# Ledger of designs, part 19: VHH binders against Octanoyl-[GcvH]:protein N-octanoyltransferase (lipL)

Target 1, 288 residues: Octanoyl-[GcvH]:protein N-octanoyltransferase (lipL), of Kyrpidia tusciae (d5wvb5)
Amino acid sequence: MKQVEWDDTLWSRWPTWRLVVEEQPGTIEEKIARDQAMGRRVAAGGPPTFRLWVNDPCLVVSRRDIVQGLRRGGDPPREVDGLPIRVRSSGGTAVPHGPGVLQFSLVVPRMDRVGMEEVYRTLCRPVEAVLGQRGWRAEFGRVAGSFCDGAHNLVVNGRKIAGTSQSWKGGLAVPGSRNRGYILAHGTLWVRVDPEQAADWLNDFYEQTIGERPIRARASTSLHLLPGGEGVDVRQVIAETANVLESAMGPQVKLERVRALTDEEISWGREGASETDPRRVAYGVDRP
Short names: E, the ipSAE of ESMFold2; O, the ipSAE of OpenDDE; V2, 0.75 times the mean of E and O plus 0.25 times the DockQ between their complexes.

## First folded at step 11 (VHH; framework vhh_nb_b201)

Design j3 (at its last look DockQ between E and O 0.44; V2 from the best seeds 0.00; counts 0 for: pae E 2.4 > 2)
Fold by ESMFold2, look of step 11:
Structure j3 (fold): chain B 288 residues (1-288), chain A 119 residues (1-119)
Amino acid sequence: as target 1 above (288 residues)
Amino acid sequence: QVQLQESGGGLVQAGGSLRLSCAASGFTFSDYDMGWYRQAPGKEREFVAYIYSGGSTLYADSVKGRFTISRDNAKNTVYLQMNSLKPEDTAVYYCATEYETEKVYEDYWGQGTQVTVSS
């Protein structure tokens, strides 16, 4: 039985973590903005949080995706093939959301001398563990032509199954500052996704913005397409991920499992939802 | 090393004007967005104004029509022109940036500059 190592992660850094297995309703944009709402709570002293959630169908892009298209002189699209486009606060490139796609989010206090690699390991370790229980070895790696490619994607059998990115918010520029803010990291795991369809959506977005079709369908896969994965669904993966976290946390780390964010966080998510609009990100609310 | 240094704060009478500056270093200024935020006594820090790398701007409702954000990429400097100042504009004003490398988007904040608007 292969043991997943947790010593190179931040999981033991705090005595209490919140695990959110989200059941709350919300619009596409509200659900996206809840990651930042969790960050706001953590920055204000709330416990570090791990969130498992699913969105309605949409395409989520980065601010850099919007800027890159704007520099080419085109208005950012709000929709591709009937799929709404929304902007997230983290870096990287476009990813799909939908009922077959698991979103997993990590928020911790921003701190000195922590690197992006430790944060990515912390974000991904629960997912790596649940995939390992099913006999699938996930590793970090680049896969040319895959969605949201980078060195810290999760890769199984040479194909990408999850894209990841981070947002580090609220730090002061003065060395030695005690205003730490928060670190958000999140990932998009393809549980039951058609790679050809997803590549078409992603490429249609990039064609409209930068005039390119960079995504290759065969660079990515989905858990349901792996050997032994035929019957897997997002609910099973959520339950298994929650269970692996509960079993992996030692007696020194208290994991408080909940089904809902606080009322305050829901309110903050509603307030922030308009900031996910591509045109608002590009032009602001006061521009024609 | 990213550094942001605000200047131009001070005491001003209601109805007056101030111009804040923020000198930036340690990143490719022209590629990144810049913003101004403020924190009044006893309140949480709030958004004031934002300028995208492409030059587009965004303002909080409370300052629209009174404040103007601008940037000078040759000087690595962002400005906040504040007109028609009110006592409720009294706050520490912070310059901030968002910086991305390797899919990690992060921000940095300056030390702040005090703006006091007397009645």
Scores: ipSAE 0.346, ipTM 0.702, lowest interface PAE 2.4, mean pLDDT 85
Fold by OpenDDE, look of step 11:
Structure j3 (fold): chain B 288 residues (1-288), chain A 119 residues (1-119)
Amino acid sequence: as target 1 above (288 residues)
Amino acid sequence: QVQLQESGGGLVQAGGSLRLSCAASGFTFSDYDMGWYRQAPGKEREFVAYIYSGGSTLYADSVKGRFTISRDNAKNTVYLQMNSLKPEDTAVYYCATEYETEKVYEDYWGQGTQVTVSS
């Protein structure tokens, strides 16, 4: 008998999961750093966690983005067009955060025989289901010119609607290990985003750092731009995602829903907030 | 495939010196940051030194002024010069990097090299 509805995911691998529908306030830096905080907890033996959250307007870039900028000389920018620039721990390239973008993060213990494909599937299945319920089929695929393009974008009608990335830290999270690790997967779903505005911000950043404007506005879409989605907001999508997750879990999987991370995780997030500064990352604060 | 291989470890007297090497392969070495870590028996693995692709360096407080990290991109090698060694520096030393494929950052580690400092 199936443990969960999604057999091609990791959801059945652990009997207990934590669902964080985040209501805890924080700075843009703290909220970004909370993903790493979750990783620290999970690596230490905490339950695998799925996090739904929203950030204030900013551009979130990868270490790759910072390195590329440094190669051309000059300090990494801390803002573009008035938007703060902060660095995440996962791969890929720049993504916009804001009130119209749903962030969804997944953290699981780093175990043997876990592949990145399976992790991406696990991360995106809830969002796919939500889109499906709204009448839209989302599939994995590359979209040339889209932000943070990769094989594991969620694509609707040929346009990217969600981006994804991962970070694998530490060793195997097995008994006796002195270097217990975790896998962090992160996605962004555009719920109410203006693709033109987003493209302009991203292109301004890339023009400043690497001298090009690679982003095409039409490569991406937003849920509010899809037929029947005109009135959608992020809060609704969060609720729908939570409901889909709860419904998809079988009797052998317990999904504990909470409204915030633990106080300890919040504290770790605060500690890690400074590491999201592009200049601190560039000049030796961040490390693998 | 990303591979890291440490060498240069051994037994030395307190106050002595060692130079560790880490040979890297399977990726464009010059584009990636490199780090040294160490793990003593019964302790957690700890950060020792870090060198960016651009050449900037970072050190743990416990090794500042004694250890020097460097890299030779032509040889795909990162080094750790360890001077004024102390018994508390005894550990397995690991080389590490974070490599990205398909928007997945993953940390890769060598097998480690044993450093033993006798009093």
Scores: ipSAE 0.487, ipTM 0.824, lowest interface PAE 0.6, mean pLDDT 91
ESMFold2 (binder alone), look of step 11: mean pLDDT 84; pTM 0.848

Design j4 (from j1 with T102I; at its last look DockQ between E and O 0.39; V2 from the best seeds 0.34)
Fold by ESMFold2, look of step 11:
Structure j4 (fold): chain B 288 residues (1-288), chain A 120 residues (1-120)
Amino acid sequence: as target 1 above (288 residues)
Amino acid sequence: QVQLQESGGGLVQAGGSLRLSCAASGFTFSDYDMGWYRQAPGKEREFVAYIYSGGSTLYADSVKGRFTISRDNAKNTVYLQMNSLKPEDTAVYYCATEYKEIEKVYEDYWGQGTQVTVSS
């Protein structure tokens, strides 16, 4: 099997990266907000960071998903089938979080002469590599009817396995950035997900917001459903991804592997947690 | 380079008025929606007011009827007229803009903010 190339990514752009294999406790909304907290630290001069993490069950949607529902005159839903709904800072559409879903996040400083394609390649290369070790070739591509669809998702044998999105933040309002910002990219890898169940959750959300049920269960798959994948679990994929990164970086890039974000980042995640509430995003405060 | 610079903040007595301005450069101002947000010490940043490129507006419930957002495309400036100010309006006020989403990339830009302090 051909070795994965890393030369078309940002991994060699900085001499030091932080790899977070997250073990810190937190609420659903705090864990989502930690991506922005990492961005704040990176914008202030901290090292570029790659984070591997898992959330408790919820549905995570974009600001655009919320705004489209408001334009139809309805309040944004707070939950679907008992799953809380939370808003992320990046683009795209709704994705599930939960124990069978691996979240992987990348934060780098906002800089000139970097395009979204380089960022997507940088985000996804470690996952592509770990899938390749198992004999699965992942490619960027669209799959109509899949969750969070776009040209830069990961596809295996014509079915979507991971959805991705980015949030680029610029300007002076990023404390400590001095007119720099950050680029956040993150992805949702289905390791042990029932595609029928996930489609039901996602479609229930879209039915309530835009009056449509656009998600086709068979447009997506999960690692445990691939040939040879029946025993896979999220902890194993995390360990393999961390090992692949360490091997790929070698001596030229210092990879600082940690299990915790800084106290400052944890505090910022707590501060930002309410920004994930659909009603607060739409109206500035929660509504009953 | 996109730049947003707020001005017009300061100290004002409760019941008073202030007008905030946000000067914009580095993009085609008339094509973009603009917003005002605020953050008090120890609190989360919250939405205040929004004006679409076409002129429609949205307001947070807490400021409806007291605050007015407007824009002057000839001056590349968005304004926030703040009347009947209350001590709870004390915050750093930020203006912001966002680009059209392409390929699931959300992109926004923020100013440094201007302090508004409302005394009793």
Scores: ipSAE 0.452, ipTM 0.796, lowest interface PAE 1.8, mean pLDDT 86
Fold by OpenDDE, look of step 11:
Structure j4 (fold): chain B 288 residues (1-288), chain A 120 residues (1-120)
Amino acid sequence: as target 1 above (288 residues)
Amino acid sequence: QVQLQESGGGLVQAGGSLRLSCAASGFTFSDYDMGWYRQAPGKEREFVAYIYSGGSTLYADSVKGRFTISRDNAKNTVYLQMNSLKPEDTAVYYCATEYKEIEKVYEDYWGQGTQVTVSS
């Protein structure tokens, strides 16, 4: 009897998962903060969760990105060329959000037997499968000059199509733990993104913070730029991803598909929205 | 391996002061940000103070003006000076180093915590 199609993932570790195909509206700040809210839920004993979501146009950077800027002096920028800059908690470096970018997030309880590789594989398998169904093999690999570069980019024909990162928060999520934690993994898939425009925005940010323009536009690609992908949109890819997840699970794994996070999580997202302000991150207060 | 050990907690009267210390080892201390967090019974862990590797500091609104975070890189130690303590400051206080990146994985390392009790 079929268990789970992807044996190298964490999907079989828990019998119940939540799949959030997010339709709940929100500000760019709220949507970013919802990942952390989701983490809070999981740490408290909620089911591990996979989240598919889309954000309005913005640059999403890490606390590290802000700190690096501060080391050189000066205030962190709040926007580049009118594009808002906000801070996420999922690690990594600057990534563009927008209607053409699929965000996919994974939250699991922090356990001592969970490894980084397993988390990345769990995060990316659905997206890999979707790309595969479309005739493209995506593999993990570094791409020099790409946004948020690392060993666990998804690469198609030598170009980065998805970036990934992880954040391990709190302690072990075991009974008796005084500080139950979670692992948040986040990926961005470029579905309909202009690599030149994205590179310009990212480079503007890096020039302002660290005095460099490290992003190479040609290092990345977008699904709509691949043969056969010209008409693709994010909504379609979301549906395909959800279907792939459901088909990959065996009878021992239940996926509870929902269209939104819980009201409590949404509320936590609203509360956490202010933490996405780069100047608040930098100084602990809101600055204009 | 990364290790964090808190000390300095205890029982204090309202209006009193405590100074917490966190001794760090197993990593290049000066390169990393450090933070203090606290968890009261029945409540979620909350942010208290943060000090960047560059020395800049952040505080929760509830402790601004009363608490001061500092670091001594030569001693691999981060401190939390707590003045004008209130009963609502009662919690287990944790030291953490955040955003240690390995392959774009930011990992938190936490101490065991130290109990702070403020009596009325």
Scores: ipSAE 0.202, ipTM 0.623, lowest interface PAE 1.5, mean pLDDT 89
ESMFold2 (binder alone), look of step 11: mean pLDDT 83; pTM 0.839

## First folded at step 12 (VHH; framework vhh_nb_b201)

Design k1 (from j3 with E106F; at its last look DockQ between E and O 0.51; V2 from the best seeds 0.44)
Fold by ESMFold2, look of step 12:
Structure k1 (fold): chain B 288 residues (1-288), chain A 119 residues (1-119)
Amino acid sequence: as target 1 above (288 residues)
Amino acid sequence: QVQLQESGGGLVQAGGSLRLSCAASGFTFSDYDMGWYRQAPGKEREFVAYIYSGGSTLYADSVKGRFTISRDNAKNTVYLQMNSLKPEDTAVYYCATEYETEKVYFDYWGQGTQVTVSS
C-alpha cells in the first residue's frame, strides 16, 4: 500500500526531527531569515528541522541573481511592480512568495559524505507523497522557461510545480576541523498562483538585471490548476504534509511537531533580516 | 575534500605591513573566485577583498589603496598584502571561496589567522 519510498532520504539519519508548522507572525525579511536562524540552531546541536511556512507577497532571488546583474552593469532592484525583492542564502533563481505559495524548508547538519541529490530527495519526499495521494505524480526534472529551473524542480505532467535550492553554510575547510555548519534546502510550491502574473513579475526582475525575459508562463503550473485541484489551498497542503510525515516516520524516528520556532530563533531571525536586502549583498558591504 | 589554510598573521606596529597567504586544495583553484574576510572581537565578519578567477579584484572601501589581493594559480594560493596597517585592522582574517552548481550554494572557509596591529 505504501507508494512512496523514504529509504533514499536522510529522514532516518537522526533519531529526532522537529516539524515546524509555522504560525508566528513576522515581516517578510524576518520570515526569510528564520531559515538561517534554524541553521544556526542545528549547527549548534539542535535537531534537524523541517519548516512549513507562508510569506507575504514578495519576490525572492539568489545571491547569484544579484552578482550576475552587477557583473553585467545592472543595479540591483529593490522592488518589481510594488513587490519587494529580498535575497535568500540558497542558490537558484527568482521565485515568488505570497499567500498562495507554500514554502518548505529543511535544515540538517553539514556533512562530508552526503550529496546534493540526497538532500533534494529529503526535502521533496513529503510533498511528493502529498501530491501522490491526490493522484499527481511528481518527478524531478528541468522545464525550460520555468521559474528557478534546474534538474531538481518538482514537475507534474511536464510543468513545474515547485522550485528548489540549497545553501551549504559554514563549511570549515581545514585539516581536522570539527565545525561542520549546516545544510539548508528550500522549496517553493505553487498552490494557488496565476502563472501569467508570476511570469510577469519574474521577467520584470530579469529585464531590469540582465535585460532578458526568460520565463514562459506555460512552463509552470499551480496545484489549483491541475485536474481535481480546484478547491486546494495552502492550509490543506500543510496539514496533509504534516500527516504524511507523521505516518511515514517509524518507531525509531521521533517527529516533534510544533507551531513555533524558539524565542532565540525568532530573535536571530530579527537580527538577520537586514541581510536579505539586495543592496547589502553588493560587494563591499556583504556579509558571509 | 576542499581545504583552505591561512598563514602569515602576527603582531605588527601601526603603519607596518603584513602578507597573508591562503593555500587551497581539493578543487580546480584557477576556476574559483577567492576572498578575504575579517572579524574583530565583538563585531560581525566583514568583507575585505575579492579576486575573480579571471584576475580582476574588488576591495572594501576601508582597505582600498592599502591592501592588495593577488593569486598564484600555479601554487593554488591567494595572497593579501596589507600595507599602512591601522589598529582598526586588528582581526582574525579568513580566506574563503564561494561556489554554486545546480542551484546549490556552497561556502568554504579557512580556520583564520590573527592579525594584531598595535599603536
Scores: ipSAE 0.486, ipTM 0.750, lowest interface PAE 1.5, mean pLDDT 85
Fold by OpenDDE, look of step 12:
Structure k1 (fold): chain B 288 residues (1-288), chain A 119 residues (1-119)
Amino acid sequence: as target 1 above (288 residues)
Amino acid sequence: QVQLQESGGGLVQAGGSLRLSCAASGFTFSDYDMGWYRQAPGKEREFVAYIYSGGSTLYADSVKGRFTISRDNAKNTVYLQMNSLKPEDTAVYYCATEYETEKVYFDYWGQGTQVTVSS
C-alpha cells in the first residue's frame, strides 16, 4: 500500500483534506477574504484545506505594513500607481498579486501540537515538488531585499521565487466562540512576474508608508525566467500542484478536490471583504 | 507563553461604569497592540476597542464616547474604562493581542470577564 509522502509535514495528520482548485470568480477583496472563510470552516470542524487561487493585480499588505505607516503619521494608501492595495490577515509584509502569481493557502485546526515550521513545510512541499519536477530545487531561506522576506521563502538559485506567511487565529481561550481556532498559511509563487515591476510597486508603497525603498528586484525571480520555464503559465502550475498532491497522498489520505468554496464560505468571504480595506484597518470600527 | 487574564467584570446598572483590566505576560508587552472584544449570548464576537503599541486607539462606533482603552506598559496591563453602560453592552469581554514572529501572526485571547448591565 502506497504510503503518504512528506512525512515531515501535516499531510498525514488527517485522513481527509479539501483541495480547492478555485475557479469561482470574485473581487480582489473577496478572494483575499476567502482564506479567512476557509479558516472559519476548519475551525468549525471542516477538513483541513489547501487552496490554489489567483487574484487580479493588486498589492496585498499585512496589518504590520499598515501599522508601520500609521506610526509615521501617514494615511494608509488604498492604491499605489493605480494598483489597489488590500490587507491580508497573515503576517509578513507586502506581496504583489496578479495573473502571474499563484496563491496557495493552507488551513488547519489550531492545535498546540503544531509548530509554525511544520506548517510552513506543509504549505510549501507541493510547490517545492512542482519546482523539482521542472528541474529546480527550491529551499527555504532568507533573501535580503526580497519582498516579505523571511526564513521560509522558497529560494531557487539564490533568488526568492515564493513568499510565505501565517496567521493563527482564535481557539485559545474564548469559550463558546463560533469562531474557533485555525491556522492559516499563505504562499505566493511567482510564475510569470516581472521582478522589476513588482519591486517598483512595492517600493512605491514602502516609500509612501515608511519612507524607504527596501526591495531589490534582483532578489526575486519568476518561474518564466528560469531555464525551461519560458512558456509556463499559472494554470499549468496549478494543475501540476494538484497532481503532485494527489500523487503524494496515499490511500490513507483522501483529497477531496473542489472548484469552489461552499456558498456559505463565499458569503463569509464577501462579508470579510471590507476588512481588507487599509483605511478600515487603520481607522475603521473593526480590527481584522 | 503569551497569557492574558481579564478582570473587573460584574453586574452594573444602566448608566453605570466598570473598568476592566487585562494582565499580560509572556511577551514584550510594550511592543504589541492590545484589543478588547466582546461576545453577547447568541451573537458573534465583536470588536470593542484597540490600542496600538504607540498609544493610538480605535473604537467601535457603538462604544465611541463611552469607552476608553488605555495601557500601562510598566504593569503589562491594558484597561477598558466603560462609562454610560447600556443593557446592550452585556457580554463576555475578552482581551486579545496579536504576537508576530517569523511572519506569523499569533492571536491570543484571555478567558474573558462577564459584564452584565441591567436595565
Scores: ipSAE 0.343, ipTM 0.710, lowest interface PAE 1.0, mean pLDDT 89
ESMFold2 (binder alone), look of step 12: mean pLDDT 84; pTM 0.856

Design k2 (from j3 with T101I; at its last look DockQ between E and O 0.64; V2 from the best seeds 0.00; counts 0 for: pae E 2.8 > 2)
Fold by ESMFold2, look of step 12:
Structure k2 (fold): chain B 288 residues (1-288), chain A 119 residues (1-119)
Amino acid sequence: as target 1 above (288 residues)
Amino acid sequence: QVQLQESGGGLVQAGGSLRLSCAASGFTFSDYDMGWYRQAPGKEREFVAYIYSGGSTLYADSVKGRFTISRDNAKNTVYLQMNSLKPEDTAVYYCATEYEIEKVYEDYWGQGTQVTVSS
């Protein structure tokens, strides 16, 4: 098992980070909007934050996914196969949320000399380390036909196990910002997911929006399907990820572990929840 | 590389008109929403007008009926027609959009163009 290096990440860039191992209840859309709420706090001078969380079943799509459907005409779908559809602020394509899917989010202040690759490395390094402890080497890579495909998937032996995306928001667009805004990065790790079922959900969404079924079930896998992974669950992975972060941070980086966002962030998440609605993303807040 | 360049600002008397342009490059312009924002010295930047990729528009209350946002997808340009200008419209005007590459959505802002409305 190769020792994980953190020198090519942002983890040492700030002396203090907040680690949120989230236990706060919320609706599907509130939990999604909390990522932006964290961003608002970081832009206002709060510490960079890493969040581990789980949502109720839904499909989360990007603004690009909605726009593609609009260009073909018709209203954006609000639901597919009984799953609500919600829109995130980051790029990429559709991913499933649910009890077997770990969400991990990173928010740092927006700055000039940081590239997307450094941010993806920072987001994913804790997860890579956890997978490494179990004997699974995860690497960045493309896997044709996988969900949310791109150069920064997490891949184990040719099969995707996590999709990632980012949202960079300028300070002018962020209420109360004291800096250039925030960078949000988000990952969706399949811990206990049926790849056939997930491919059906994702393809049903794309069939309805772009008339295609681009997702191949076998392009992706889930931790519970890897050798030695049969008993793994999301709570175990969350605990291991938090422990890996605590052990990896040297004396120069303080990791303040909490179980909840602040009351103000929760309030901001409630305010922002409606912005995840596909119809409001497509048509704006003040029109039908 | 995304680039937004505003032009058309200047000095104008109250009651006058001015047309701002924002030329865009480095992305598929017709796919993205565009907006105009403004910032007066010592004040927070504020929303002015927005035009969705599908053509619908949204305006701040303070400019409704006086300003019109439009886009020309063939020229990769968004416009702001400003009529019945008031001294309180004095500000640097910015155009902005979101851009995506490699699953990263990123806000882009132009450099701004100064509009000064003399009383």
Scores: ipSAE 0.284, ipTM 0.686, lowest interface PAE 2.9, mean pLDDT 86
Fold by OpenDDE, look of step 12:
Structure k2 (fold): chain B 288 residues (1-288), chain A 119 residues (1-119)
Amino acid sequence: as target 1 above (288 residues)
Amino acid sequence: QVQLQESGGGLVQAGGSLRLSCAASGFTFSDYDMGWYRQAPGKEREFVAYIYSGGSTLYADSVKGRFTISRDNAKNTVYLQMNSLKPEDTAVYYCATEYEIEKVYEDYWGQGTQVTVSS
């Protein structure tokens, strides 16, 4: 009998996972907030979940980005160069969303015996496998000047191709956040992104908020820029990711593949959409 | 390391007042939101009050008009002024924040302070 692969991850910890290959439409805010909705489900006893999704063009920033801007005074921007800015619940810094960026999210129950590293490995293993199948070895590593830089970037040939972050919730949430006892990990894989354009957007945001342009376009790459990847699209990568997960999971781990979150989760996402507003994050509901 | 320590709890008669304090350390206090929560015996932990890094506040409906959350960034302390206390306010009160390390936001909690309101 085939065993579960990736024994250094959390995949084998639960016999059943939900795999969301998302086809449900929504606003940029709703789609961001759906990660938290999944968290609420998991915290309530739902199966751990892996989500593949795509967002419309926007800059998704962290609370850190908002707070950093506040230090210099002024309201956090809601857009830059016509691109909407929304806030995610996980850590890190700004990342571009769009049709060329694959979002992959992981939600597991919050447990004392889970480490940050283990969660990142769990999150990224499917993407690493897909890249590997395409002939590219991805490794964790920092890349100076890259967007949302950290130790757990996926790096190919010295260039960041995916960013990652996490959010650990203790079971309680302020009204509207709905974040309960779960761990959320989120990654972005650049499938068809222009690094120069992305850098410009990010730098415009940072220039406006902190007076710096820290992003280096050459620090990042995109799958379509890699040899053999010229014709790749996000839909292909989604399919490949789902397939590699199914292949990696032996009979001991069941993947329940779905095309959408539940109606309740979708509703929770709608409720949480307002929490993605940069000004709301900064000041609360009493600030426009 | 992020640490939160509550104080100021105790026994108070209905209609009385208490002021809770939460001393924070291990992070840039002024950059983070702070929250008060409470858990009564046999009940789930519930939201009480929230103060954003920007200074705005949010309250549970059950405490609006009676409780006031505030912060002193210079002292790395968040406060909960509780007035017109009721027996149903009896609970362990917890201070909480979300702090980021290595792009991981995590909830941190204090040990709690007991508040008992006698009828």
Scores: ipSAE 0.434, ipTM 0.777, lowest interface PAE 0.7, mean pLDDT 90
ESMFold2 (binder alone), look of step 12: mean pLDDT 86; pTM 0.866

